# Ledger of designs, part 217: VHH binders against q96fz2

Target 1, 269 residues: q96fz2
Amino acid sequence: CGRTSCHLPRDVLTRACAYQDRRGQQRLPEWRDPDKYCPSYNKSPQSNSPVLLSRLHFEKDADSSERIIAPMRWGLVPSWFKESDPSKLQFNTTNCRSDTVMEKRSFKVPLGKGRRCVVLADGFYEWQRCQGTNQRQPYFIYFPQIKTEKSGSIGAADSPENWEKVWDNWRLLTMAGIFDCWEPPEGGDVLYSYTIITVDSCKGLSDIHHRMPAILDGEEAVSKWLDFGEVSTQEALKLIHPTENITFHAVSSVVNNSRNNTPECLAPV
Short names: E, the ipSAE of ESMFold2; O, the ipSAE of OpenDDE; V2, 0.75 times the mean of E and O plus 0.25 times the DockQ between their complexes.

## First folded at step 12 (VHH)

Design U69 (framework vhh_8pnl_2)
Fold by ESMFold2-Fast, scan of step 12:
Structure U69 (fold): chain B 269 residues (1-269), chain A 120 residues (1-120)
Amino acid sequence: as target 1 above (269 residues)
Amino acid sequence: QGQLVESGGGLVQPGGSLRLSCADAGSTFSDYDMGWYRQAPGKERELVARIYIGGTTKYADFVKGRFTISRDNAKSTLYLQMNSLKPEDTAMYYCAAKYRWSGSDSFDYWGQGTRVTVSA
């Protein structure tokens, strides 16, 4: 997973993340650095994306079931990175393979510190290799959506006028991530950056791509992944596996250029 | 974290030196980034120096070359060595601690302050 859509306005995104804490109290996640959130239909590595993480990461003695939402850089910069410019990191940390996560220092160390996050997106893009041509067919991949009288389904939307209604009740994709905190060698603000854990594709996606993000399907899985105060690394890793509860449709080549940021990027062709 | 307690302030002549100390009664001093702030009468608090858990330091331009921040994790103590003091350095000096993994860049814990006066 190397390209996502996360285009909801901040207020809509916040409401889409409504949750219950351990006490059963209905809450909205509290923002950190909300001004760094940039909605886009076409997010690439090194851009900022919103993630959920436990409040306990930011406040000593906080309830570990309470959630913060924060924009973080996509592409994990390890805490031990000693150069001044994180864009010069030689290793690709956009994704982290589930089978080697405990073997790679860049991921094992933050995971051991409980630095688990949930990466939010409308959905993600993958490019299917087409035999007999060097061209690839892009697909937009997302959770199945519930249709209501006041909202259309993206799969049933056949006109631009219906797109606004689709997003009001959109179920965000929730992907398992690991984050780390990097201190610039010459001082300055701590950089928060994340990687998306990947697994083998489910049967439904195997014809599109052989890998998929580790999707946390439902609030129980999301809560356990985030709650590093109560859920150990070993228990949390049991949540990391392929899921079949996804859908997709082909999109136009407009999405190929990461500079294109329009609804056409995810519209069905 | 426990109470932060500053000491070492006082009255000195221009060109003099002082060493400030900040003792923490807390159990996990090594998990905190530490800093020194100052506030002159009628002015806002400003960062003087910061030291990260790994020992990396940051200084305000107006103290570079004159002040040195250091920490002793075994003694749970933060220091500020102040040399070549100027009348403009007159202020209340505050010790501050930030849990390293706090998402806020503001400091979480503050001491009561120690007064430094540089006057003829």
Scores: ipSAE 0.000, ipTM 0.129, lowest interface PAE 16.4, mean pLDDT 84

Design U7 (framework vhh_8pnl_2; at its last look DockQ between E and O 0.67; V2 from the best seeds 0.00; counts 0 for: pae E 2.3 > 2, unsure alone 63.2 < 65)
Fold by OpenDDE, look of step 13:
Structure U7 (fold): chain B 269 residues (1-269), chain A 120 residues (1-120)
Amino acid sequence: as target 1 above (269 residues)
Amino acid sequence: QGQLVESGGGLVQPGGSLRLSCADAGSTFSDYDMGWYRQAPGKERELVARIYIGGTTKYADFVKGRFTISRDNAKSTLYLQMNSLKPEDTAMYYCAKPFRYSGSTPLDYWGQGTRVTVSA
């Protein structure tokens, strides 16, 4: 996964992340560093995206089932990194393969510390290789959305204008991530950064791309992944597998340029 | 959710200029795509211009380079600079958040409008 969409306004995003804590109380996640959130239809690595994480990471003795929402840098910077510039990291940390997560120190160490997060997105983009051509067809991949009687089939949105109507009650994609905290050697603010765990693609997506993000489907999966106080690493890793509960549609080549940030990026063609 | 408040409308002669403003009392102005719409008497509401969160702009065909939409996120304000105004531009102009989300009333996304009258 190298491109996502996350364009919902902060207030809408917050509401979309409503949850129940372990006591059954309805909650909204509290924001940390909300000013770092930049909505975009076209998110690339090194940009900030909102993630969910347990409140226990910030507050001692906090209820670990409570959630915080925070923009973090896409591309995990390990805490042990000693260079002053995160861009000098010599290996790619945009994704973490599920099969090697425990083999790589950069991911194993923060995971062992319970630094699990849920990366939020409207969906993610993948490019299908066209046989015999150098051309790639981009697809937008996301959770199936509930058809409201008024909104017609999501698939019938043939224009960006029609697609705008689909966002009334959008179910966000929830991807499993690992985050770390890096303190710059020269001082300054602690950098929170994340990697997205990837798995082999489900059958439905296999023709488009062979890998997909580990999607946490449902509140239980999300809660267990986040709750590092009660759920062990071993138990949490059981949640990491392909899911067939996704849908996708072809989008225009507009998304190919990471500078393009308009609804055309995710609109069906 | 803050109320959108338009201003800057008025009476102007053909060929004249106006600058419309839309103030958003909400704290999340920068998170929204914004647009100007207009409605003439007896006509349907139509898009005039749109500005996306990324700064990209889109204009209706009738604008033909006469209008410029812009935004100041620090001031939570949307602008429409209108030059070379024509009698056909006479309408109520509305500021809007084009994206609608569930739980919001249409009133949350539309201002009350400002009237523009172009007449000799």
Scores: ipSAE 0.808, ipTM 0.896, lowest interface PAE 0.5, mean pLDDT 91
Fold by ESMFold2, look of step 13:
Structure U7 (fold): chain B 269 residues (1-269), chain A 120 residues (1-120)
Amino acid sequence: as target 1 above (269 residues)
Amino acid sequence: QGQLVESGGGLVQPGGSLRLSCADAGSTFSDYDMGWYRQAPGKERELVARIYIGGTTKYADFVKGRFTISRDNAKSTLYLQMNSLKPEDTAMYYCAKPFRYSGSTPLDYWGQGTRVTVSA
């Protein structure tokens, strides 16, 4: 998993993240650094994407079931990193394999601190290797969407105006992540950065790619992953597995160039 | 929370030019794909031009080459430069945030409109 779409305006995104806390109170997540949110149809590593995390990470004695939403850098920079420039990190932290997460210091340490987050996206892209050619077929992969009487599918729009209706009540993809906080040695703001946990692909995706992000399907899974105050690392890791509750469609090669930030990136072909 | 206010319409001779502006009082202008739409008397509202958050633009077939959509995120303002105007361009022109919110229709995010009249 190395490319996502997260294009909704901040206020629309926030409403899509409505949740209930442990006491059953309906809430919206509170933003940190909202001005760093950069919506795009085509997000790549090193860019910022919004993640959910527990309020307890920011406030002593806070209710750990309350959620903060914040943009974080994709590509975890460990808190112990000594260089001034995060690009000097000698290993790739875009993804973290679930089967070795407790063996890698860059992921084990923040996990032990309860630094679990939920990475938000419209969906993610994956490239299928086409045998017999050098061509790779990109796909856009996302939760199945519940069609209401007045909503539609991505491919249903007859006109540009109808395209906009497909994003009403879009169910955001919720991926399990780990984050860390790095203080630059030269000073400046603390850098928050994340990795996406990966698992073997489910049957439905196996013809596209052999790995998929660990998807948290439903509010119970999301709540337990976030709530490091009540849910231990050991219990949280039981949430990390493939899911078959996923759908996809082929997209054009426009998405191949990460500078292309246009709805065509995710439009069905 | 944002309000869209169009301006720059008026009466112009065929072949003339107008520049429409759309000011967004909201705090998140740069997050939105934006568009210009028009409605002529007795006709349905139709797309004129779109500009996406990545800067890509799209134009309706009837206006290609004559109009240019642009945006200034620092000023939270959307523009439509209209050149070589024809009498059939006579309409109310609206800017819009095309995404639907709170279960509303696309119309909930329209401005009041600015009138463009092209006649001798």
Scores: ipSAE 0.504, ipTM 0.781, lowest interface PAE 2.3, mean pLDDT 87
Fold by ESMFold2-Fast, scan of step 12:
Structure U7 (fold): chain B 269 residues (1-269), chain A 120 residues (1-120)
Amino acid sequence: as target 1 above (269 residues)
Amino acid sequence: QGQLVESGGGLVQPGGSLRLSCADAGSTFSDYDMGWYRQAPGKERELVARIYIGGTTKYADFVKGRFTISRDNAKSTLYLQMNSLKPEDTAMYYCAKPFRYSGSTPLDYWGQGTRVTVSA
């Protein structure tokens, strides 16, 4: 997973993240650094993306089931990194393999501190290798969606004009992430950065790509992943597995260039 | 996240210019793709121009080279500079967001409109 769409305006995104705390109270996540949120149809590593995390990370006596939403840098910079420039990190932390997460110091250390987050997106992009050509076919991959104002579900058969109207009540993709906090050695603001955990592709995606993000399907899975105050690392890792509850359609090569930031990036071709 | 309010319409001679403005009272203007649409009497609303969150613009073929869409995120304001106006540009012009809130407090997708009349 190396490219996503997360284009919902901040207020729409916040409402899409409505949730219930452990006391049964309906809530919206509280923003941290809302002005750093940058919506885009075409988000690449090193850009900021919105994540959900437990309020307990910021407030000592907070209910660990309460949620904060915050923009974080995509590409985890470990807390132990000692150089002054995060771009000098010599290995790629865009994704973290589920099978080696406890073996890699960059991921094991923040995971041990309960630094679990849920990475939000409209969906993600993958590029399918095509025989006989140097081109790859991009696909937009997302949770199944329901149309309430027209009969049926939202799908690839819908016109590009109809795809401009689907975003009210869009079900956001919720991916399991790990974050860390890095303090610049020479002073400055703490950098919050994350990685997306990856698993083997489900049967439905195997012809597109061999890996997929670890998707947390439903509020029970999301709540348990976030609640580091009540759910141990060992128990949380049981939530990390492939899911078949996913859909996709082919998109144009416009998405290939990360500078292209228009609805054409995710519209069906 | 607030109400869209259009202004700047009026009566102008063929070949003249007008600048339309759309003010968004909300705090998240910079997060929205924005557009200008128009509706002539007895016709459906049609796209005139769009400006996306990344700054890319798109124009209907009938206004390319004559109209320019722009935004000022600090002022939460959308603009449409209309040059070389023709009688067929006569319409109500509407500012639009791509989203509607489907909850208990509906967001206005459309503003109230501003009237543009191009005639001698």
Scores: ipSAE 0.433, ipTM 0.731, lowest interface PAE 2.7, mean pLDDT 87
ESMFold2 (binder alone), look of step 13: mean pLDDT 78; pTM 0.791

Design U70 (framework vhh_8pnl_2; at its last look DockQ between E and O 0.75; V2 from the best seeds 0.00; counts 0 for: pae E 4.1 > 2, unsure alone 64.0 < 65)
Fold by ESMFold2-Fast, scan of step 12:
Structure U70 (fold): chain B 269 residues (1-269), chain A 120 residues (1-120)
Amino acid sequence: as target 1 above (269 residues)
Amino acid sequence: QGQLVESGGGLVQPGGSLRLSCADAGSTFSDYDMGWYRQAPGKERELVARIYIGGTTKYADFVKGRFTISRDNAKSTLYLQMNSLKPEDTAMYYCARSYRWPGSESFDYWGQGTRVTVSA
């Protein structure tokens, strides 16, 4: 996964993340660094994306089921990184393979510290290789959306007019992530950065791409992944697998250039 | 959550210039796609210019090359610089913010408008 859309305004995004803590209390996640949130139709690595994580990471006595929402840099910078400029990291940490996560120091160490997060997006983009050409067809991939009386249904054949009404109740894609905290050697603010765990594609996506993000389908999976105070690394990793509960539609080549940041990036063609 | 407040309209002669401003009292200004729309008496509201959250701008053909849309996220203000004004530009000008599909009339907020009159 190398490209996402997360365009909802901060207030709409916050409401979309309403949840219940372990006591059944209805809550909204509390923001850290809300001014660093940058909505976009076309998010690339090294940009900030909103993630959910346990409040216990920031407050010693917090209920581990309570959630913070924070912008984090896409592209994990390990806590042990010694250079002053994170962009000089020699290896790609945008994605983390599920099958080697416990073998790679960059991911095993933060995972052992409970540094699990849920990466939020409207959906993600993948490029399908076309047989006999170097042309690639981009697709926007997202959770199936519920029908309302205003919006109808969202599917591969739905017209652009249906999108006008569906964003109010859009079900955000919730991807399993690992984050780390890096302290600049020369001083300054702690950098929070994340990677998206990837798995083999489900049957429905296999013709588009051979890999997909590890998607946490539903609040039970999301809460278990986030709750590092009650759920061990071993138990949390059982949540990491392909899902068939996903849909997609083809989009135009406008999305190919990461500098294009307009609704046309996710419009059905 | 705040109100959009337009200003800068007025009476101007053909060929003149005006700069419209739209102030957003809400703290989430930078999170929204913003646009200028206009409505002439007895006509439908029409899109003049849009600026998206990434800074990309789009203009209606009838203002291309004459109008410039810009935003200042630090001041939570949207601008429309209007040059070479024509009598056909006479309308109420509305600021709007949206996270919805382009061309939607179902925006989160519309301002109350500022009147532009271009008269010989």
Scores: ipSAE 0.426, ipTM 0.735, lowest interface PAE 3.0, mean pLDDT 87
Fold by ESMFold2, look of step 13:
Structure U70 (fold): chain B 269 residues (1-269), chain A 120 residues (1-120)
Amino acid sequence: as target 1 above (269 residues)
Amino acid sequence: QGQLVESGGGLVQPGGSLRLSCADAGSTFSDYDMGWYRQAPGKERELVARIYIGGTTKYADFVKGRFTISRDNAKSTLYLQMNSLKPEDTAMYYCARSYRWPGSESFDYWGQGTRVTVSA
């Protein structure tokens, strides 16, 4: 997973993240650093994207089931990194394989600090190798979405009008991530950065690509992954597995260039 | 949500120019795709131009290069530079913000609009 869409305005994104705390109270996550949120149809590594994390990371004795939403850099920069420029990191931290997460110091150390996050996106892109050519077919991959119209007709569901309103109630993709906090040697603000945990792809995606992000499907999974105050690393890692609850459609090659930030990136072709 | 306030309309002769402005009082102006819409008396409102969060623009066919949409995120302001105006451009002009599916021609109405009249 190396490309996502996260294009919703901050207020719409916040509403889509409504949740219940452990007492059943309906809440919205509280923003940290909202001015760093940069919506885009075409997010790539080193860009900022919003993640959810426990309020307990910021406030002593906070209710660990309460959620903060904050933009973080995609591509985890370990807290022990000594160079002044994060792009000098000698290894790729865009993704973290689930089967080696406890073997890599860059991921094991922040996990020991409870630094689990949920990476938010509209969905992610993957490129399918087409046999007999070097061309690759990009797909946009996302949770199945609830239709709001009551027509019941399949033709009405596929019309441009039906797609117009889908973003009003879009179910955001929720991916398991690990974050770390790095203090630049020259001073300045602490850099928060994340990696996305990956697993083998589910059967439905295996013809597109052999890996997929670890998707947290449902509020129970999301709550357990975030709640480092009540859920141990060992228990949290049991949440990391493929899911079949996913859908996709082909998109145009406009998305191939990460500088293209236009709705065409995710539009069905 | 904020308020969208259009200005810059007026009476102009054919071939003239106007620059419309739309101020967004909201704190999240830069998060939205933006558009200009128009509605002539007795007609349905129609999209004139859109500008996406990445800066890419799209224009209705009738614009034919005469109008330019732009945005200034620092001032939370959307613009429409209208050149070579024709009598058929006479309408109430509205700005709107959108995050909706690509290819949608939806029009979100903010404020009262600004009137453009093109007559000899």
Scores: ipSAE 0.352, ipTM 0.706, lowest interface PAE 4.1, mean pLDDT 86
Fold by OpenDDE, look of step 13:
Structure U70 (fold): chain B 269 residues (1-269), chain A 120 residues (1-120)
Amino acid sequence: as target 1 above (269 residues)
Amino acid sequence: QGQLVESGGGLVQPGGSLRLSCADAGSTFSDYDMGWYRQAPGKERELVARIYIGGTTKYADFVKGRFTISRDNAKSTLYLQMNSLKPEDTAMYYCARSYRWPGSESFDYWGQGTRVTVSA
C-alpha cells in the first residue's frame, strides 16, 4: 500500500470514528495535534494521516479503551534512529509485512511496547498490471458502504450522484498499523510515525494486486488492536489476516500523479 | 457547525468589478472544498466556481476567465474576484462548502448569499 485517500473534514472524520468504550458509553475520539491534519484524496508516504490509538499512550492510568485521533507521519521512523533527518532512513518503512513483523527490529520493538494504531482512510489505491501492456490500471479499494434509504445498495458507487450521498455516512477503512516515537538528536518535537501492516491479498483482490493492508473489520477488531493494556501482542497479531469484505472500482490515471488532490482521484471511470 | 457569511455584493455597472468574500466562522475551513453558486431570478442555482482542498480550481463555462476563486485558509475566507461583469451576472451569489464528489452541485452548507446587480 503506497497511496491512500483521507479527505473528510476533521469534524466529519471525528464523528465517523465514534465508538463505545469498555463501559458501553458512546464517545468521540479526542484529537492530538489536529493542526497537523491535512485532508487529501491522494496521500503518499511521508505525509501525515490520522490514526487511532489508545489514550493510555499519552496518559498514565487512562482507560485503555478510550481512543485518541492523531495525525502521524506515514513511514515509521524507529526511535533508535540517530540521524537528524528521517529521510536518511535507508530502508522502506511504509509497510510492514505480517510474516516478518517479529523479525524486523524497527517493527518488533515498538510493537512490543504496545504501539499499535489504526490507520484511517477513505480507502487505498492499487495498480493492476495490464496484460501485454506497460500500462497499469489504478483501483480505489474500500469497505462496502451501507445502503442509505436514498441511495439504495451502494456497495460500489458507480456514479457521481451515488458518491455524493455516500460521503455523509462513509465507513472509513481501518488498517492495522504500528507506530513509533522518534526524538530528533538536535532536539525539537517528538515525531510520531507509523507503518501499515500488509498481508497477502484476499481472493477478490488477487487479480489486482498480490498484497493488501491488514484491515481490521469491525469495532471489536479495532478495539482489540488498540487496547494494548488488555490485549497482548500475540493476541493482537491474530487479528492480522486478509479480508474479503472489501469492494473496489477502477479510477482514472489522475491519481498517478501524487500532486493531484481532487475528488477525481477516487471517482469511478 | 460554522456559519458561512457572504459579503461584497452590490450594484455595479457593466464592465465593472466586485470582490465577494465568504467568511467561515468554523476552525475547519481548510478541510472543505469551497464554491460559489449563483441564482438569478426565475433561474436555477448554478455553479460559478469551485476550489478544492488542494487548491485546484474549476469554473463554469460562462466565467470565461472573468472570475477568480481563491481562498485564505489562515483567515478562513473564500473569495470571488469578478471582473468584466455583465448584466447576465445579476444574481444572488452563495458561498458553499463541501466534502462531496466532484461535479456535484450539492454542498454540505450554504451561506445566506450576497446580491450582485449589474446594471447600466
Scores: ipSAE 0.842, ipTM 0.916, lowest interface PAE 0.5, mean pLDDT 92
ESMFold2 (binder alone), look of step 13: mean pLDDT 77; pTM 0.781

Design U71 (framework vhh_8pnl_2)
Fold by ESMFold2-Fast, scan of step 12:
Structure U71 (fold): chain B 269 residues (1-269), chain A 120 residues (1-120)
Amino acid sequence: as target 1 above (269 residues)
Amino acid sequence: QGQLVESGGGLVQPGGSLRLSCADAGSTFSDYDMGWYRQAPGKERELVARIYIGGTTKYADFVKGRFTISRDNAKSTLYLQMNSLKPEDTAMYYCAADYRWSLGTSYDYWGQGTRVTVSA
């Protein structure tokens, strides 16, 4: 997973993240640095994306089941990184393989500190290799959406009013992530950055790509992944596995160029 | 999880030296970024020096060139070598494992502190 869509306006995104805390209270996550959130149909590594994390990371006595939403850089920069320019990191930290997460220091260490987050997206993109050509077919991959009289369709033929209405009830994709905090050696603001954990593709996606993000399907899985105050690393890692509860459709090559940021990026072809 | 225990503080004359130690009884010392903080009477607690898991160090401007932070992962011990001590360095010194990912309130794993007094 190397490209996502996360285009919802801040207020719509916030409502889509409504949740229940440990006490059964209905809540919305509290924003940190909301001005850093940049909606886009076409987010690539090194851009910022919104993540959910436990409030306990910010407040020593906070209920660890309460959630903060904050934008973080995609591409984990380890706290020990010595260079001044994080873009010069020698290895790619866009994704973290589930099978080696406890072996790679860049991921093992923040995971041991409870630095688990849930990466939010409308969905993600993958490029299917086509036999006999160097062309790749892009697909937009997302949770099945709830049924209404007009449900499941994000077609380009829909009126602007109908298109906007589907996003008001969109079920966001919730991907398991690990984050870390890096202080520039020469001074400057602390950088918060994340990686998306990846697993082997499920049966339904195997013809598109051999890997998929570790998707946390449902509020129980999301809650346990975030709650580092009550859920150990060992228990949290049991949530990391492929899921079949996913759908997709082919999209146009417009999405190939990460500078293209229009609804056409995720419209069916 | 563990207990942080500071030692090495004391009374010294201006220009003197002290070496502070912080022992971690926990099993995860090598997995934490560690720091030394200080708090003078009537003032806020402030960062003095930090050492990351990979050994990178960072110092507050007011101690740069005079203090050296180091760690011994085999002994689960953090050190602060303090040279050319000034009366302004008088404070309670705290060892901490830093869970802070922003400048706001965060979970801090703190020791009990060791007192440093610099006076003639």
Scores: ipSAE 0.000, ipTM 0.217, lowest interface PAE 14.3, mean pLDDT 82

